# VHH binders against DNA-directed RNA polymerase subunit Rpo3 (rpo3), part 2

Target 1, 262 residues: DNA-directed RNA polymerase subunit Rpo3 (rpo3), of Pyrobaculum islandicum (a1rse3)
Amino acid sequence: MPKATIVEKTPLFLKAVIEGAYPSLVNSIRRVIISELPVMAIDYVVIVSNTSVMYDEMLAHRLGLVPLTTPLQALPPIEDCETGLVDPSECTVRLMLQINAESDKIVYSGDLVSERPDVVPVYKDIPIVKLVKGQSIILEAYAKLGRAKEHAKWQAALASYYYYPRIKVLDEKCKEECKDICKELTNPFECTFNKAWTCRDICGDRLIVEWDRYKYVFWVESFGNYDVETALREAFRILKKKFSDFITTLTQKAGSLVETKV

## First folded at step 4 (VHH)

Design e23 (from e2 with V29F N32Y; framework vhh_7b18_3)
Fold by ESMFold2-Fast, scan of step 4:
Structure e23 (fold): chain B 262 residues (1-262), chain A 121 residues (1-121)
Amino acid sequence: as target 1 above (262 residues)
Amino acid sequence: QVQLVETGGGLVQPGGSLRLSCAASGFTFSSYYMGWARQVPGKGLEWVSYIYSGGDTYYQDSVKGRFTISRDNAKSTVYLQMNSLKPEDTAVYYCARSYKITARGSYFDYWGQGTQVTVSS
């Protein structure tokens, strides 16, 4: 059975050692985290006034890249929004900009006013557009849940892994020779497999670099829409559903074939 | 059946005030933008103000600082408080429901019957 040991954890970052898992499983977890986690992002903008030098299309694109806090537990499931099970208004959050520049200024992500205090810009200091005195921007931005596989603006997190290096130092001088590549040769969290292999090229047979097919250093970093625990919980929910759907389809097809043959 | 009923129009002297009310029925009021538009004699229809369920408001430049839009979702009613009225504000005022507003146009799908506001100098 696969085993995971947490090495480092903060609200937005997790590093773990995964043991006894096939590469396909670890890669599936990685792919779901980077491409299938739902987050809120601005989907379209209704512009009432824009006398800035930035075109409406560019402004809308830039607003779409602003990360928004996403309380998954307080929002309808993305599937319910996609199938029309809930009213469209329940799946949309409105944010507003209403700025008349009395002096030259920069409009920031933090100037967006959300109708939901739990769906707001994660970072307040993202520059949106420069206004000169007398210019205005008045708009409504409509955010909805989406997934990175549809567009990169809906990316919730980044995840990756590498094979856990098994390093044996036969000559202590190798540690000094490899200082600029690996601070600590025997630390698998600092000296990754590729770095260790580069050191092997320097030290020759004085350094043994091996890897285990089923042992990995795995890490995940949240972009701030939600914490890493929420990201992992959602990733495993999605993976479980994919596996269950596959089993259901296979079982249904097998049952149909048996019934036809009898 | 969607219905919007305006009240509160009338004759007022320049510098005076009026409060318009619009009672809505037949839809989920809190889910829609509500707005006011006016038909000025000799001009086309123009939007004046709109409000969403969260209370945030937008105004046409000519009415900013003088008009205030508000809503009461429990009563399904939208209001327009008009202060410092000018002869140029003389128009038929329409309450309207909107699903979308852009710089290129107002996308109102239902309108009230209108209420006349006359500012005589």
Scores: ipSAE 0.000, ipTM 0.103, lowest interface PAE 19.7, mean pLDDT 81

Design e4 (from e2 with K100Y T102K; framework vhh_7b18_3)
Fold by ESMFold2-Fast, scan of step 4:
Structure e4 (fold): chain B 262 residues (1-262), chain A 121 residues (1-121)
Amino acid sequence: as target 1 above (262 residues)
Amino acid sequence: QVQLVETGGGLVQPGGSLRLSCAASGFTVSSNYMGWARQVPGKGLEWVSYIYSGGDTYYQDSVKGRFTISRDNAKSTVYLQMNSLKPEDTAVYYCARSYYIKARGSYFDYWGQGTQVTVSS
């Protein structure tokens, strides 16, 4: 049974030690977090006016990269949007820009006005386009749930891991020689395996770098669409669904009605 | 199977009025940006008026105060009421639905067939 111990946690970052897990499990968690978590992002833009120097295509591209808060529990599941189980309007959120520049100004992500107060730009200070006096931007931007495996704009988080290092310092002089690489050689969260191995090149046999089998330092960083706990809960839901689907395939269906419908 | 069918064009004297209608099918009018554009001889294609999904309306400066865009969601129809028509309003008028897909760069995704408006003295 894998065991996890939290080392560092903020709303947007988590570092933990995972013990008793095969590399394939840890890598599956990582892969789902970076590729399969659903996130709101602007998918298409209806532009009424754009007299700025920026082409419509570039403006739409920049808008698509603006992270949006994504209340997963208040939105239909992405699967229901994909299969048409819910009306498309329930899966789409409209944001608007309506700016006529009376002086030179920069249009920021925070100038987007959302029809849903719970789906808004995470960061208000992302520059979108510069306007000079007399120029205008008037548009409707339509956001939908998507996944990073479809397009990078739907990236919810980064995740990675490294083997838990076991460092033995045989000569105290190594700590001083490696201070620019690792402030604390014996701290596995500051002196990662790769850094420790770089120190081994400096210290030679005076430093022993080992690792625990099936023990990892794992970290997750959210881009702000939702907190790291939400990202992990969703990743677990997705993995559970994949495993459940596999079991269903292997399990014999019982009853006469199963033979007539799949 | 998106279709836009324009009607209501014709001949009118300067100072007269016309009402253009655009019957839409295959989508929900109230959920889409709908607009009118015109092909003016010698000037190329220019937008005339737009109505957003939320109901806000916008007009080209030369028609502001004279033209009114509206929609009837129950009839799936968009209208352009044109008052105080001028000879320079002579053009082929197109009803259009619009969206821009970031990867494809399409601005207007469907246009009607167009309807001729001639303002002649």
Scores: ipSAE 0.000, ipTM 0.189, lowest interface PAE 16.4, mean pLDDT 81

Design e9 (from e2 with R97A T102K; framework vhh_7b18_3)
Fold by ESMFold2-Fast, scan of step 4:
Structure e9 (fold): chain B 262 residues (1-262), chain A 121 residues (1-121)
Amino acid sequence: as target 1 above (262 residues)
Amino acid sequence: QVQLVETGGGLVQPGGSLRLSCAASGFTVSSNYMGWARQVPGKGLEWVSYIYSGGDTYYQDSVKGRFTISRDNAKSTVYLQMNSLKPEDTAVYYCAASYKIKARGSYFDYWGQGTQVTVSS
């Protein structure tokens, strides 16, 4: 059974050591985190007024890149949204932008007014467009749950891993020679496998760079739509569903084959 | 597939009232942005009034206090109640839905065929 030890954790970042896992499993976790975690992002806008210098499609594109807080526990599972099992309105949130410039100003992400107080811009200070006195922007923005594999604006997090390095320093001079690459050669969280290998090119056989089989340093960084704990729980829910669906399909197929043979 | 059909235009004396109706098919009026725009022959199109999703409204300064926009979700119809009409309100009135622009590069416009409103003594 794989074992995980947390090395560093903040609300938006986690670093852990994973032991006893095949590379395929660790890579599957990474891929789900990067490409399949659901977040809210603006899908389309309905523009009433845009007298700014920015054309409508560019404005819509910029709004689509604004990260939105995403309360996964208060929303349907994304699979229900994707298959149409729930009404689209349950997977969609309206935000409004209504600005008539009394003076020259910048419109920020924080100027968006959401119909749901739990689905709002993560960062309030993202500049959207500049307005001069007398210009206006009046629009409705419709956000939906989506996944990064559909479009990058729905990306919730980054994740990566590297093999846990085992570094043996045979000549103390190597520490000084490699100080610009690794502050501490024997620290696996600072001196990654690739950095250690670069040091190996400098030090030759005076530095031994090995790695543990099935042991990794794994990290996850959330873009703020939800915390890393929520991201990981959702990633494992998605993976569990994938394996459950696979087992169900395989079992049904095997059952059909048994019936055919009998 | 989306269609907008206007009715209720006609001739009215200054100070009179008129009610325009816009029947929509192929989309949900309660969830969409609907409005009225008008065009005087030889001039550009100007927006008159909008009703936002959820019922919030907007009015052009020249009609504020005189015109009222409303919707009947059960009938998929948007109305424009026009009071204290002036000769300068004479125009072809169009029912319209604002641009729906995908935040990745596509959009849609929907317009009706228009209905003539004439304010003259």
Scores: ipSAE 0.038, ipTM 0.446, lowest interface PAE 5.1, mean pLDDT 83

Design f2 (from d2 with D99R T104A; framework vhh_7z1x_3)
Fold by ESMFold2-Fast, scan of step 4:
Structure f2 (fold): chain B 262 residues (1-262), chain A 122 residues (1-122)
Amino acid sequence: as target 1 above (262 residues)
Amino acid sequence: QVQLVETGGGLVQPGGSLRLSCTASGFTFSSYAMNWVRQAPGKGLEWLSGISGSGGSTSYADSVKGRFTISRDNAKNTLYLQMNSLQPDDTAVYFCARRYTVYARGSTYDYWGQGTQVTVSS
């Protein structure tokens, strides 16, 4: 059974030591986090007015890149939206932008008004477009759940790992020679495996750099759509569903291959 | 089935007025932004005006601002375009269109009417 020890945690960042796990498992967790976590992002825009200098398609593109808070617990699972188990409208949120410039101004992500107070721009200060006095933007933006593997605008988080380094300093002078690369050579959370290898290239055999098999430093950074706990919970839900679907398929096929004796 | 039907076109002298109507059916009219678009002989489509589903927001192309007024009656499922101070270059087929939808790689109106001819000449 793999074990995890939290080293550092904030709402948007987690670093942990994972022990007793094959690389394939850790990499599967990483891949799901970076590619398959669902988030809300603007998919299309219904424009009533755009007298700005920005082309409509570019405006839609820029709005699509605005991160939106995504209350996964209050939304249907993305799979239910995809299979038609729920109406598509339950997986879609409308945001409005209605600005008539009385003076020269910049339109920001925070100017979007959401029909759902729990699905709003994560960052209010992302510049969208500049307006000159007399110009207007009036539009409805439609956000939907999506995944990064379909388009980067649905990226929820980054995740990576490195082998837990075992570093032994045989010559104290190496600490001084590597100070700009690693402030503490023997600290596995500060001096990562790659940094330690760079130090080994400088110090040669005066520095021993090894790693533990099946032991990793793993980190996750959320882009703000939801916290890292929600991201991890969703990643494990997705992985569990993949395994459950596989087991169900095997069980159903095994059952259908057995001769029915009636 | 979504259907948009324009009426009210005709021949008018320069400086005259016309009121176009577009009757909508087959959808919840008040939930959709509506647009007026025209196509003059030998030219491409020109967007003229848009109105939000509630009617609370309107916009106009500079070429018609101050002369044309868009409005809607959601109880009657009808979109209107009041055209004043008509000029010969306003001669075109006028279409009502539902939703001007824009994606990162393109844009579309999802439904168009058949159009109504407006001719401005002496």
Scores: ipSAE 0.120, ipTM 0.525, lowest interface PAE 3.9, mean pLDDT 86

Design f5 (from c12 with S31D D99S; framework vhh_8emy_2)
Fold by ESMFold2-Fast, scan of step 4:
Structure f5 (fold): chain B 262 residues (1-262), chain A 122 residues (1-122)
Amino acid sequence: as target 1 above (262 residues)
Amino acid sequence: QVQLQESGGGLVQPGSSLRLSCAASGFTFSDYAMHWVRQAPGKGPEWVSSISGSGGSTNYATSVKGRFSISRDNPSKTLYLQMNSLRPEDSAVYYCARSYTVYTRGSTYDYRGQGTQVTVSS
């Protein structure tokens, strides 16, 4: 059974040591986190008025990059939105932007007014467009659940891992010679395997660089749509579904093969 | 040809009601969200209310919420704004607008109507 030990955790970042797992499993977790986690992002903008100097296409593009809080537990599963099990309106959230400039001003992400208090800009101070006195913007932004594998604007998080390094320093002088590469040679969370190996090119046989099989330093960073615990929980839900679908496919193929042989 | 024709404006006393109408032609009315926008003399346009193509979703500016009601009749291709408890601050030219959508597939620009004047004074 794999074992995980948390090294560092904040709401948006997690670093852990994973033991007893094949590289393929750790890589599957990583890939799901970076490409398949669902988040809300503005998909299209319905413009009523835009007298600013910014083109509509540029304005829409900038709005699409605004991270939105995504309460996965309060929203339908993305699969239900894709299959039509739920009405499209339940998978879409409207945000209104209405600004009339009485003086030169900057429109910020925080000026978007959401119809749902739980789906709002994560950061309120992202500049969207500059308005000159007399200019206005009136638009409705429509956010929907999506995945990074369709478009980068739906990226929820980054994740990566490296083999847990086992570093043995035979000559104390190596620490000084390698200070620009690894400040602490024997710290596996600061001096990764690749950095340690680069230092070995400097120190030669005075530094031993090894690693443990099936033991990794794994980290996840959230872009703010939800915390890292939510991201990990969702990643495992997705992986469980993939395994379930694979078993169903194998069962179907096995049944077909048996029928052919009979 | 796309056309939007507003009507129903006029001079009324504070506290009175008015119903504005917008007749649409030249496009599939039920496919588009429709909006009411007003503009008072010397001021920029102010969004008042929106309604989805199906009529299933409506939204209102805080200043009019509870007093104004937007509705549409898709068979007759008409948009309505029922205005109750009118205030002097509601005095403006009211415009019927069809919005345009911008996304990765491109955008289309839609025509805004010519407006109907609403004056609320004693």
Scores: ipSAE 0.170, ipTM 0.521, lowest interface PAE 2.7, mean pLDDT 84

Design p1 (from c3 with T107V; framework vhh_7z1x_3)
Fold by ESMFold2-Fast, scan of step 4:
Structure p1 (fold): chain B 262 residues (1-262), chain A 123 residues (1-123)
Amino acid sequence: as target 1 above (262 residues)
Amino acid sequence: QVQLVETGGGLVQPGGSLRLSCTASGFTFSSYAMNWVRQAPGKGLEWLSGISGSGGSTSYADSVKGRFTISRDNAKNTLYLQMNSLQPDDTAVYFCARVYTYSGSKVYAFDYWGQGTQVTVSS
């Protein structure tokens, strides 16, 4: 059973030591976090008026890149949206932009008015477009749950890991020679394996760089759509589903083989 | 040729109700989302409500949510806006509009508009 020890945690960042896990498991967790976590992002835009200098398609593209808070616990699972188990309207959120410029102004992400108070721009100060007096933008933006593997705008988080470095300094001079690469050579949370390996090129035999094949420093950073606890909980839910689907497929194939032998 | 014709406007007292209709011709009505937009005297365009081609999804501006109901009858090629609890601020020319999709993008703009129907809310 793998063991995890939290080293550092904020709402949007987590660093932990994972022990007793194959690289394939840790990499699977990383890949799911990067590619398969669902977030809300604007999927399509209905434009009533756009007399700005920005083309409709560019405006829609910029709106799609606005991160939206995503209360996963209050929304249907993305799988239920995809299979039609719930009405598509329960998986979409409307945001409105209605601005008639009475003076020159910049339209910001915070000017979007959401149908749901729990699905709103994470950052209110993202500039969308500049309007001069007399220009207008009136539109509806429709957000839906999506995954980064479909489009990068649905990326919820970054995650990575490195082998827990086992660094032994045989010559104290090496610490000063490598100061620009690693402030503390023996600190596994500051001096990553790759940095330590770079230091080995400077120090040669005076620095021993080893790693544990089953021990890692793992980190996750959320883009703000939800906190890292929510991201990890969702990642493990997705992995559990993948494992359940694999068992079902394997069980069906094993059953077919048994039938064929009879 | 594509044509949208709004009817049902008129004079109504505050707190009253009106039902607007928009009759569409010249295209496959059920294949297009439809919207209602208004323009009050001396003001810009205000989007009010939208409905998907199938009628399965509807949306409303905050100013009319709970008071107005959009619906459609695809067999009759007709879009409706039921307006209840009308206020003097609802006085405007009301337009129905067809949603257009740009070049495979997920961008819908209005390509055809009706001529509008006047709604006046006063005592």
Scores: ipSAE 0.183, ipTM 0.526, lowest interface PAE 3.0, mean pLDDT 86

Design p16 (from p1 with N35H S59Y; framework vhh_7z1x_3)
Fold by ESMFold2-Fast, scan of step 4:
Structure p16 (fold): chain B 262 residues (1-262), chain A 123 residues (1-123)
Amino acid sequence: as target 1 above (262 residues)
Amino acid sequence: QVQLVETGGGLVQPGGSLRLSCTASGFTFSSYAMHWVRQAPGKGLEWLSGISGSGGSTYYADSVKGRFTISRDNAKNTLYLQMNSLQPDDTAVYFCARVYTYSGSKVYAFDYWGQGTQVTVSS
C-alpha cells in the first residue's frame, strides 16, 4: 500500500515523497542502497612499469576509487560469482593503462582502456598521476563486482530520508530571521525537518514544527555506475530475495517439525 | 646480479602445446612471486599469470585461464608456463618477471625482467 510521488528526477538523482510506509521499510531500502548494491571497481593491479613519483600502493588505491559503468543486466549476478556457479573470469574485467610521456602530462581515468566497452570509467577527468617527459606507466587493472559492505570503493549510491515536515509560521518575522537556514520555511523539499528544528531554536513558539506519521521525503544519489532507476530496481530485487530466502527457511523448518510430530 | 633467462619458445601449430622455462639467479627465488607477461607484434604488454613464492597461490588472466598453467621448482630456481591449446593470437615474445608484492595489498609490481623468448603459432 505505500505510495511514492516523484518530486525531482535526473539520471543520477531522485527525490520522492513516500506515503503509507513504516520507517522499517524505508530504512531497509536506504540500507540496501548504501551497502548492498553491486558495482564494478578495480580489485587488484598488476604494475608492469611505474617510473612516476607516485608509489605503487597509492596508484592502486587511486585506481580503485575510479567509478566504472556497471551494466548489471549484461553481467553475471554477483551471487553466481560468489558461489562459483560462473567461472571467476566472467566476473572480472581487465582495464589497461599504457602511457609513455613524450611531454609533461597528467594521466586521467579516461586513459584507462577497458576490454569491455560497457565497463569503462564513468568520469574521464579524474587525475590519477602526473608524468614528467620520459616517465611511463604501464599496468593492468582487474575489476570485479563488489558491495560497499566489503569496501567503500564498491559504493553505488547514497540514500537518505527525513520525515515530511508540517511547518506553521505563527509570526511572519520568523521567515526573515531564518532566511539563512531556510529560504522557504513551508517548503518541505528545501526546509528539511532538521533545518526546521534549527529555525525553531531561533523563533521559539512562533514556529510550529510537526511531521506526518508514515510520510517521508526520500532521496537517492547514484555515483554514476548506473542510473538511480537501476539502483532502485536492484535494491528491490535484493529485498525480495531476502524475503524469499526467509520464507524458504521457515517452510523447511516447518516441514521438519511436522514430520517429527507425526 | 639478478638474472632471469627464458627458454622453450619456438614454432608450434595451432592446437599444440609448449612449455616455457625461466631460470633465475642472483636472489632467493622462493621469497619472490614470479609472473609471465607477453608482447604480441605491434601490441603492448599483456600480463598472463602469477605464482606466489611458495607456489601455493596462482593467478591467471582471463585470456589464458584454462589453457595455461604456471608452476615453479624452487629447488631448481625455475619458473614454468605450460601452454596448451595454442592459437595464432598467442604469437608473442614471452617474458618472466620477478614481482615485488606489497604486504597486505593486491598490488603486484615488476622489478626484474628476462630478455624474452619468441613463441610463434602458425601452420
Scores: ipSAE 0.204, ipTM 0.565, lowest interface PAE 3.0, mean pLDDT 85

Design p2 (from c3 with T107I; framework vhh_7z1x_3)
Fold by ESMFold2-Fast, scan of step 4:
Structure p2 (fold): chain B 262 residues (1-262), chain A 123 residues (1-123)
Amino acid sequence: as target 1 above (262 residues)
Amino acid sequence: QVQLVETGGGLVQPGGSLRLSCTASGFTFSSYAMNWVRQAPGKGLEWLSGISGSGGSTSYADSVKGRFTISRDNAKNTLYLQMNSLQPDDTAVYFCARVYTYSGSKIYAFDYWGQGTQVTVSS
């Protein structure tokens, strides 16, 4: 029965101590957070006019990298988008640029006009392209729910973990020798296991570096599409569905085998 | 040869209605998304509305949403724009345009345009 204790939390960052979990479970949570959380990102563009100095291909690429707020509870589950259970339009949001430059200006991410007020650029000050007086950019950008495993632009968050370190200093001189690596050698939230082990290369047997079995420091950072609580809730929903689908497949294959042999 | 011909423009009073038509030839009409774009006197291009090849999806600029309706009849190779509650600032040349996909990419551009039809909403 795993336990989690929150060490640090902001809307976009969480650090916790996880106890009583196999490394495979912690790694599965990490992988889902990094690769499978759904976010909105611009998937394709329809260009009506582009008289700027930027090529269409570069413009489309830059638009795809703009993070968009993603209200998961107001959108279909991504599985419904992936299987075609819902109309594609329910999983797609149109954003528009309609700019005829009357003076020299920079077009920013905040100039994108969304058909949904809840799906908008997270950061409004990302420069897209410079326009000179008389130039225009007129385009429709179509964002869709996607996952990082399809393309990195759909990455919602970064997550990692390390084994909870147990460090015993046998010679106080080691603290000074290792100051460039760890400011506080016995602090498990600053001196990670890898850093502590690097310090052991300096101190040798004067430093004992051990770790707890099934105990980890885990952290997750959201890129702003949604808060870290939403990211974790969605990660556990996805994991639950994977397990449920696996059980269904096993039960179905066992039933088919019995029917074949009868 | 691809051809797009707009008809239905003219003079109309504020608050009035017009229906524009765009007749397409020289390509498989149902395989292409189609759009309406306008250009007011002395202004740049303004995108107004788009419709998918099947007609299942439509999109509108905020300036015309609720007033204009895009539709198509694939059997007749014809695109329509129903314009209601016309305002003096709707005075413009209206173009229909075909959407083209760049080979192997998720980038679309307007490759063929009609010659345009003049819509004048009297002062």
Scores: ipSAE 0.193, ipTM 0.545, lowest interface PAE 2.9, mean pLDDT 86

Design p20 (from p1 with S103R S105D; framework vhh_7z1x_3)
Fold by ESMFold2-Fast, scan of step 4:
Structure p20 (fold): chain B 262 residues (1-262), chain A 123 residues (1-123)
Amino acid sequence: as target 1 above (262 residues)
Amino acid sequence: QVQLVETGGGLVQPGGSLRLSCTASGFTFSSYAMNWVRQAPGKGLEWLSGISGSGGSTSYADSVKGRFTISRDNAKNTLYLQMNSLQPDDTAVYFCARVYTYRGDKVYAFDYWGQGTQVTVSS
């Protein structure tokens, strides 16, 4: 029965101690968070006018990298969009730029006008393109749910873990000798297992580096499309679905083999 | 050759209505998304509305949403813009335009435009 203790939490960051979990489970959670969480990002652009110095392709690329707020509960599941179960219009959000420069200006991510107030740039100060007086950018940008596994612009979060180290300092001089590697040798949240092991090579038997088999420091950082709580809830939903799909496939295959024997 | 011809512009009183038409030739009309764009005197281009090739999806600028309706008749190769509750600031040259895909990188642009039709909203 795994147990988790939150060490640090903000809307965009979580650090926790996880106990009683196999490394395969912790790594599965990490991989889903990094690769499979759905977020909105601009997928394609329809350009009406672009008299700026930036090529259409570069402008589209830069727009694709703008993080968008993603209200997962208010959007169809990404699976329903992929299978055509819902109308394509329910799976896309239009954003617009209509800028005619009356003076030299910079177009920012915050200048994008969304048709959905709940799907907007996370950061409004990302520079997109510089316009000189008389230049214009007029375009429609179409955003959809995607996953980092398809393209990095759909990256929702980072996550990682390390074994919870148990460090015993037998000679206080080791702290000074290892100061460039670990500021605080006995702090498991600063001196990670690999750092502590490197210090052992310096201190020898004056430093004991141990760990628990199923105890980890785990952290998650959100890029802002949604908070870490939403990211974790979605990660567990995805993992539950993967396990359920596996069991269904295995059970159906076993049942088919039994039925063909009659 | 691709040709787009706008008609239906003219002088109308504030609060009045006009229906613009854009007749297309030289391409398979139903295979292309179409848009309406306007240019007011002394101002730049303003995108107003778009419609998919099938007519199943439409989009509107906030300035015209609820007042203008885009539609198409693929059998007649004609695009329409029904304009209701017209205001003096709707005075502009109105253009229809065809959408084209550039390269395989999901960039679309307007490749053909009509000559435009003048709409004047005044007493």
Scores: ipSAE 0.038, ipTM 0.487, lowest interface PAE 5.0, mean pLDDT 85

